# Designs tried in a protein design chat: VH-VL binders against q9vpl3. Part 293

Target 1, 224 residues: q9vpl3
Amino acid sequence: RGKINIQRPKAPHYERARVVAVTQPKYPELPKAKSCFKTRAERTQQQQENPYNEIIAREVRNWLDHSRLVAFFHLSSITADDIFRVRVQLHKQNLHLKSYGSKIIEQAVKNTRYEAIVPLFHSNHCIVFSPDPEKTAALLRIVRRVPQMVLLGGIVEETMLSRNQLVAYAQMPGLHAVQAQLVQTLSQAPGHLIQQLQAHQNSFVQVLDVHAKNQMNEETPKST
Short names: E, the ipSAE of ESMFold2; O, the ipSAE of OpenDDE; V2, 0.75 times the mean of E and O plus 0.25 times the DockQ between their complexes.

## First folded at step 11 (VH-VL)

Design C103 (framework fv_imvotamab_arm2; at its last look DockQ between E and O 0.25; V2 from the best seeds 0.00; counts 0 for: pae E 2.9 > 2)
Fold by OpenDDE, look of step 11:
Structure C103 (fold): chain C 224 residues (1-224), chain A 120 residues (1-120), chain B 112 residues (1-112)
Amino acid sequence: as target 1 above (224 residues)
Amino acid sequence: EVQLVQSGAEVKKPGESLKISCKGSGYSFTHYWIGWVRQMPGKGLEWMGIIYPSDSYTRYSPSFQGQVTISADKSITTAYLQWSSLKASDTAMYYCARLDYGDFFGFDYWGQGTLVTVSS
Amino acid sequence: DIVMTQTPLSSPVTLGQPASISCRSSQSLVHSYGNTYLSWLQQRPGQPPRLLIYKISNRFSGVPDRFSGSGAGTDFTLKISRVEAEDVGVYYCMQATQFPYTFGGGTKVEIK
């Protein structure tokens, strides 16, 4: 009695196959469960109409409006614990790390001057807010230690900056420092001018003095 | 350090008005939501509502809509919960809590609570 | 409203032993944006609630590592790996996926 190959059962006789095919219970196609998965469009539409999202959007707008420094980061496989650590570090510098859904951001910035940031929110992202644009350098220093945070760009003093521009900005001396330098330079200018103007006079006086001394020496009779 | 400090315990009679306070400190008061939570004696927590101090936007739980008023004064970083006419059933511990949708999406810091006792 | 159901109501635990608390929601707590806004709160006797876990499994600042949260959709669990005396209190789950925010009924953790 040949070993019944359970892995490849022999096709039944044609008549049996026909009977089996006909007697197979046609289970009514389970009503295609309306895939509880609201189409992206339906989700988006529902999201737009959800008063809850508007509430969150209000917060986002408030942060944007009151921040002089905004930095956008992509998050790559970062743990909650790591995020928390970073948040604490940032907070010590008056930098506020926030994470919002892309759709919330979109809703928050729609028809605003910030609308251009929407394309930056493609995957997992976080935003760092600060009222102090001078904290840009501190921000970059902190996030450099976090490889999972990738800088995408930012807003500084209402100007949108690319990643490179933001890095460059961080390397620049603060506005106050530059202003101070300028003031110092300007304050030195009059002094330098005065010195230059007096230099010729002083030189002339010195030359005259030397001449006078030489004349006096010539007039001193060699007392034999 | 983030702190929420609530006003002291209140003993009132039915029909009296009451306003309790929650003062926030150690953070930007205008950027975070404040919520109020009721806890009746020996019972669980009940969400009452939230306020955004920046613009005083307020949302209530349906159960508390019209029963209480939530307000805020951002100048003194204080949120309020008030009743126009107290009922005996209002006897409870009331907590204020900070809410941030950008971080925890929950109440991360809580006040110490204000006990309100309404008795005839 | 989303109903949050916690089990057990009371959890007597021996010191050093693990504890587990379940929270079930009447609806999925997955927000339209993909996040699940479930939090766990601890309320010690005579104290205000304290945030332990946010977004299912993230420990809040200062929360010991013996606390862990897990779950998805409608079923969530808070675990304490080794219960300490300071862990005595009532634990609440909270959903913030939709208004109104709702809390579980609480689970009282006691020491045997």
Scores: ipSAE 0.749, ipTM 0.874, lowest interface PAE 0.8, mean pLDDT 87
Fold by ESMFold2, look of step 11:
Structure C103 (fold): chain C 224 residues (1-224), chain A 120 residues (1-120), chain B 112 residues (1-112)
Amino acid sequence: as target 1 above (224 residues)
Amino acid sequence: EVQLVQSGAEVKKPGESLKISCKGSGYSFTHYWIGWVRQMPGKGLEWMGIIYPSDSYTRYSPSFQGQVTISADKSITTAYLQWSSLKASDTAMYYCARLDYGDFFGFDYWGQGTLVTVSS
Amino acid sequence: DIVMTQTPLSSPVTLGQPASISCRSSQSLVHSYGNTYLSWLQQRPGQPPRLLIYKISNRFSGVPDRFSGSGAGTDFTLKISRVEAEDVGVYYCMQATQFPYTFGGGTKVEIK
């Protein structure tokens, strides 16, 4: 046979080529012969409103999924120099200032527990992400000097908090275990989470106050 | 501070495979897109594609779809550009660069480049 | 694809004199949410590109104030008010408003 020269030189290339081919990207190339009938997944992909927005939404989802602290702000007009200065101050504290379009936020939280945040993004806004919920006090201290950023509320340990609740959380670091326990027991449903927290804002603060008073009123041999 | 360090220059023959790397440090690697950019000798810049290391979502420029594979290993904060079969026309400088939409910077930090030479 | 057209191809400049680089896109770079992801990059001889200007007119960290960007819609300009020896290199505009991301063809700035 005239094309038999692969016995020795091909073996190393063959193994290397096979390994490389097996390590192909996650989205395999579809055969052109199948174009007459489309899968359900292909139709869904064609029906996406804006694939560029979905790409940016992946970034937003990643920040939400890896942030134990998320703070939402209303943002009025601010210069690029002022935003840059604020971002640098926040970054030193492992706080990451981001801004995304409201449609992108909506797409990012669709079908997640975070859908309740969508109404906050009706107007101009920005978001601060951090893996460190103990940095809430540092966040509020830095932003206090930035009147263009008005705190609307946040998420701590996967629990939605109002502005007042987030401020209270920042002042009571010894209650981190209470916040985590509350997150674990709180039932999630689209839309009604905001309603409960907003409608019972005083009640939630009062629950925290009762817990703090119980800690102060606990009588052990030590006076604490 | 933020650094993208690429693997060293490569000299290859047509038909060989190659995988070059881009290691990110000084930032949260999985929160930034990594893009690959080709610069042929004496020519301008061409965007090849991007990857989001958090979930390995990848997008290619139509000009490079099917020609290369972009991947990442977030456990070692490294992105990769890979050819299964190099061509002489793949001779170029290859850069990685990071991108974040939330900061609005575009490609803000670039690797030093990896020269790939493919010749018989 | 959004085509980015730069002019001039080459800009030889006397030291201390201004330089101006034009970039035109084939369509508006304004994203549906109002942002324009138009950047300017500098590539000095033998070096990787580096970011100079983002979102049309904002200087990136460490970029001297002699660099300025302007423009809107489809027409953008990078200006160097007084060219210094270290400014020699190739300058690229780039859009990241939609896929695929595209670059201008580059403008070489060199000292006469």
Scores: ipSAE 0.455, ipTM 0.756, lowest interface PAE 2.9, mean pLDDT 78
ESMFold2 (binder alone), look of step 11: mean pLDDT 92; pTM 0.946

Design C104 (framework fv_imvotamab_arm2; at its last look DockQ between E and O 0.50; V2 from the best seeds 0.64)
Fold by OpenDDE, look of step 11:
Structure C104 (fold): chain C 224 residues (1-224), chain A 120 residues (1-120), chain B 112 residues (1-112)
Amino acid sequence: as target 1 above (224 residues)
Amino acid sequence: EVQLVQSGAEVKKPGESLKISCKGSGYSFTHYWIGWVRQMPGKGLEWMGIIYPSDSYTRYSPSFQGQVTISADKSITTAYLQWSSLKASDTAMYYCARIDYGDYFGFDYWGQGTLVTVSS
Amino acid sequence: DIVMTQTPLSSPVTLGQPASISCRSSQSLVHSYGDTYLSWLQQRPGQPPRLLIYKISNRFSGVPDRFSGSGAGTDFTLKISRVEAEDVGVYYCMQATRFPYTFGGGTKVEIK
């Protein structure tokens, strides 16, 4: 009994072939699925008409405008639970972790001073907002423990900073500390000046006193 | 801790005006949306509208458009829901809730609710 | 408007047994931005609603791990792996993909 070639089944007898051909269910051509892919134009139009764009854009803009510290992070395979944990930690420091879609961010910052941040948003990203730029160090400390969060850059006091610049900024003494140091230095300056001015006078008086004492000693007759 | 505290229960007659309040605390009030939700007795939840307290931008459900007014006073971190003329059909529990569009895209924190009873 | 249909209306469950609630939307809940804004809320008797799950499957803060959400497009499911006494209440699905936001009719979870 010849091995049934399962790979190339012999063509059925012509009568069987006819029956099979006639009995094959003619599935109505599925209406050409309107390509679920809305054309870019349709998507854009729908995006423009999407009430959410305005809503979310408004929120994003508000965060940007009221934040003195903004940090941008790439998220690499982070779980929702992990994000939540980080969020809680950040929140304790008055740092607000937010996640927005790239398109939303683009819309929110379009024609604004923040437009330069758009290229940072290519994949999963999050933004941390803070009203306090002094929290930069705290932010970096917290995020260092989260390898899934990669710092991309940030905005501090309306200045765009690279990753390296932001790290450097965090290492700097706070503005207030520097100011305090400056004030302290300046406050010491007059005292030093006075001391220097008085030093010469004091030295002169000392020299005179020594001379006076020496003269007195010479005038004291050796009472034999 | 994020908290929304609503005003107390109200008993009113048809035709009367009413304004109920929702005070937010424990977060930046101006950065998060507030929504109002109606729950009629023994019924489900109905979305009424939202407000952004920062600039008082408001959006309503079509079913509630013109029927109620949503407002906010950011200085006291309070949102409001008001009726100019109450109807018996307005009898319900009203909830305010915070919406975070940046993370949850939903109502993440809720007020305790305000029961409004409108009866002749 | 997007109609959200929940099934069953009532779910009597024995303590320690699993529960499953279904939510179907009349339209896809996938937003143009790619996310699906489906949430699950729990309302215990005499209490306000509480957020359980957001964006289909993410547990909100403080939500026990016995709660899980799944689904895609138009079909969504909330599962409770082991029902506890505190889980008694009405559960709602909510869509926030399109205005107006709409809720399911609710599913009452009761203990047998």
Scores: ipSAE 0.700, ipTM 0.844, lowest interface PAE 0.8, mean pLDDT 87
Fold by ESMFold2, look of step 11:
Structure C104 (fold): chain C 224 residues (1-224), chain A 120 residues (1-120), chain B 112 residues (1-112)
Amino acid sequence: as target 1 above (224 residues)
Amino acid sequence: EVQLVQSGAEVKKPGESLKISCKGSGYSFTHYWIGWVRQMPGKGLEWMGIIYPSDSYTRYSPSFQGQVTISADKSITTAYLQWSSLKASDTAMYYCARIDYGDYFGFDYWGQGTLVTVSS
Amino acid sequence: DIVMTQTPLSSPVTLGQPASISCRSSQSLVHSYGDTYLSWLQQRPGQPPRLLIYKISNRFSGVPDRFSGSGAGTDFTLKISRVEAEDVGVYYCMQATRFPYTFGGGTKVEIK
């Protein structure tokens, strides 16, 4: 336990510090609000008691509870006219574009299975709700032309899906399309029937495998 | 097309009850709030209250708390405003309007209005 | 309750000339998350109100671009850049930041 006395002249460290300060953005230092005497539990309680946030959170909860498809997007800079045109296109497909504050979403999903989505809303965002999970492909086609909307993930039939899982879900044939392909295959010659049935069986296995993976991944949402 | 169609004009006497209606169509009725707004003759707009038809959650302006009842029947996509005992001062035009907090954040579509006349 | 004060009470204008309507709130309309929930409504004679502008400056569907909104905090303005005959009516500001929701007293726009 020995101490070493070091005395250093500080020039030109002062000059370098001034140059660094000029070249970097300086955000204003804000005094801590009176809320600094409150615990995190007390701050959460105050927000939960705010009737304004509770009213809007009720709307969000209802959308979540009655939508078989929910898709989450990061929203970068977009004109009001462009987002309005996207909203109209989505509405024609029974897809409902909404945006809510992150604290309101947190209140809406507290003590529910949806609580895992809260981290997705740390940045500017929007949500698309629909009762029709079959519209996932239509949603992704419309949004492909809107680079300002970046898919983060979604919920399909109460299963949380990552971005890649949601895209994979949208690319799968619908049940009616698969059923029609099987009927057409069964009407063909016997040798051709075996080859076509094997192809449709592989497609069916892929659909089951995606659903099984979605069940395994239900509690592992993509975070922002 | 989003539409709010209100019931027809009413002529009543003080002390009578009244229930007027607002039927929503062209949208998912239970996903949006319905608000009621009073406009007294020759005067401005006054917010009376809101209802969420999904669960009938209701909030009233303090000026109207206890004066009216706001209700909804989601099976027929209809909201209601009712009085148990009308006063002459209730003579006004009454509007229903839809509220979308996730899009426009305010009264985006309005009914045509229901004129209520209460005279001795 | 937040009091919304509109001026002028009446705005007679010549066709093709601009009109400007002021709305002032008794306290800030900024929500705790930084949004300001102020809207402008138009009520043409004999008609229900209709939404023109939401969140200070965004035009609602089908609203002509001659309507614009601006402002911050407690001071807000609706402008009509070139008044047309169909713009006659009463204009209201409305706040939805705090309960109870409140309206301005209205501004009547007329062709003089």
Scores: ipSAE 0.681, ipTM 0.849, lowest interface PAE 1.4, mean pLDDT 79
ESMFold2 (binder alone), look of step 11: mean pLDDT 92; pTM 0.938

Design C81 (framework fv_imvotamab_arm2; at its last look DockQ between E and O 0.02; V2 from the best seeds 0.00; counts 0 for: pae O 4.7 > 2, placed apart)
Fold by OpenDDE, look of step 11:
Structure C81 (fold): chain C 224 residues (1-224), chain A 120 residues (1-120), chain B 112 residues (1-112)
Amino acid sequence: as target 1 above (224 residues)
Amino acid sequence: EVQLVQSGAEVKKPGESLKISCKGSGYSFTHYWIGWVRQMPGKGLEWMGIIYPSDSYTRYSPSFQGQVTISADKSITTAYLQWSSLKASDTAMYYCARLDYGDYFGFDYWGQGTLVTVSS
Amino acid sequence: DIVMTQTPLSSPVTLGQPASISCRSSQSLVHDYGNTYLSWLQQRPGQPPRLLIYKISNRFSGVPDRFSGSGAGTDFTLKISRVEAEDVGVYYCMQATQFPYTFGGGTKVEIK
């Protein structure tokens, strides 16, 4: 009795094969596992349907309104752990790292002075908020160590700045220092003017004094 | 220890100007917001506005916008609340409070309050 | 503006008994996808307000464990497990989620 080749079972008789084919349970195709990755469209749709979207939008607006420094970053292949680490570092500097959906941002800034930021939110992004514009340098220092965070631009003192402008801003002496310098410069100008005005008066007085002295000399009777 | 010490009670007449102060100590004055809160006699608390002492950036409640001026002098770690012209309706207790933006997002330390009485 | 509504207005309590104060907001106070910037303040007679609870349920430094906060979204509760004489005063909820910040009307806790 030939060893039953368990590796290549002989094809059953054609009649048996037909019966087996017909009796094979047709398992419904498992619905294609909805890719755990919701398409951008699906994410957007879900965000729109979220009753809290308005609330979150208000939150975003609130952050924008309370912040004097806002920086926008693109996130490239960053892990949650990395984000967390960065968040902690930023928090120590009173910098607040937040992430919102693009639609929420759009809703939040619609018909506002912040509307120009909408194009910056195309993919994975995060925003850093701070009440202190002087923290710009600190922010950039921290983020420099995180290659996955790409600076896109920011808002400083209600002014939209490009990436380059923000970097330049961070390199500038603090507003107060600049103001102090300006005040110093301006304070020197009046002094010069006063000096010039006084010089003229002094010269006039000198001339008058000379005239007065000359007149007194003429009135001194030659004591014969 | 974090402390906010406010100026003493004030008795004024309508039309007079007033500036009250709040001095912070025991912490970095420039890193925290200072807020002012009004409490009318027998009433609740009302948020008036906040200031960031580092650069004197200020935000007001809409109800108090234009009615008061909040300022700060970081060199002496002092915040101010001032009126150009007081009204009888300004009679209240005024509190300054430190606002933490990061951890608590609330007023964590309060001054002792300044009573302002405006009467004819 | 977010309106904060506290109930009851007055809460007479017997010493050693629990007290409960409710605060409702006109809008959700949820911030930053989970954080809720609701605080509870205590104001004892003749004293300034004191922070008791921040972010719904966190006790501020020095606050006794008999105080607890709970809630979510728009409904919040401050509980005192065992009221002591020193707990007499007015309690306020405050939201800092949205500008302008707003306070509840206050709840007066008194001893019966």
Scores: ipSAE 0.022, ipTM 0.555, lowest interface PAE 4.7, mean pLDDT 84
Fold by ESMFold2, look of step 11:
Structure C81 (fold): chain C 224 residues (1-224), chain A 120 residues (1-120), chain B 112 residues (1-112)
Amino acid sequence: as target 1 above (224 residues)
Amino acid sequence: EVQLVQSGAEVKKPGESLKISCKGSGYSFTHYWIGWVRQMPGKGLEWMGIIYPSDSYTRYSPSFQGQVTISADKSITTAYLQWSSLKASDTAMYYCARLDYGDYFGFDYWGQGTLVTVSS
Amino acid sequence: DIVMTQTPLSSPVTLGQPASISCRSSQSLVHDYGNTYLSWLQQRPGQPPRLLIYKISNRFSGVPDRFSGSGAGTDFTLKISRVEAEDVGVYYCMQATQFPYTFGGGTKVEIK
């Protein structure tokens, strides 16, 4: 009768794992040495992702997965009224202004091609997401009047672009103009199609190459 | 304009099932969380749980785990709260609210509420 | 669970005079990034709640500047600098720093 409830008593969770014991508050056993010597389990646990942040990271991943345009900004101190006004203007253009803690962003992009963006979020920042890459020009026009938002760079069609590359992208013809040019070329002889596609592709490469070279020159010391 | 429109008041008997709805409009429904909040007569607010409509991930308050089901149909931008067997203690006002972690980190827009009355 | 304790439970106030509502959490609401996810909601009679203040001190759009929020760690305050008739209702603090999300018990603001 009394046997059924004590057949396998559960051991106290506190005594179950060394990892749990290592994460306990520092005991006054060796206070100076404890700061210098972390166990492997303690180091591993410091690297372990926060479960609450991982739940929120779903939101960041969803924005990234459904945005052909992502722009990163440094954000200086700004009032709640002013940032709301900017958010409303951006929203009218299908541009979505968001900000997340850096750890949440780190967890959202872990094991993805976008891990390199994490350092951008160690200071005060905001991100603009949009499914519409042709709205880049509208984004830059709105933000020009907002000195608290400083463009750092972005992602367009899953390709990372520097600040200058993103500005150059905003000045190119829209996707519809490119699609219309392709349709018109397909209605012509095949040789004209190949030439038009190569010229269009080469002009994009030229713009991006000039943009990339300008970025490298600005970052390296000039010897001449 | 962001709107959350809930289904109308319900009068039910104990043991009956019920599914109430919350339709979102004026925003990208799948990019924002929907939470459910109970307010019993003359009492304060209680968080019941949230759902992310994009992937249907749900999180329940321990007090409501197993008591209700939260779901969403993103094709009609609607979230649901349902009971398989109502109790008289389920008599309350039920609100849905949108949660925005990317700005306010809180419930920024609320539905009008659905009054559920369960009486013998 | 984080317990949110509001005081006072009722705040009768003369029109045009200030009101102050306190909210205390059972543990720190500071998240890993220094942000504190403490919100204030207003529920007017017969209406759903509405967001007033987010992240301690930021007014939501359309909220009059007579509302202000302050605090840190475990102690937070909502102030109404000059109470108007439309401010009658119940005010709730809420934390979103961890699951489950929890509300304060509410503070009824009413006109004397």
Scores: ipSAE 0.804, ipTM 0.910, lowest interface PAE 0.8, mean pLDDT 81
ESMFold2 (binder alone), look of step 11: mean pLDDT 92; pTM 0.941

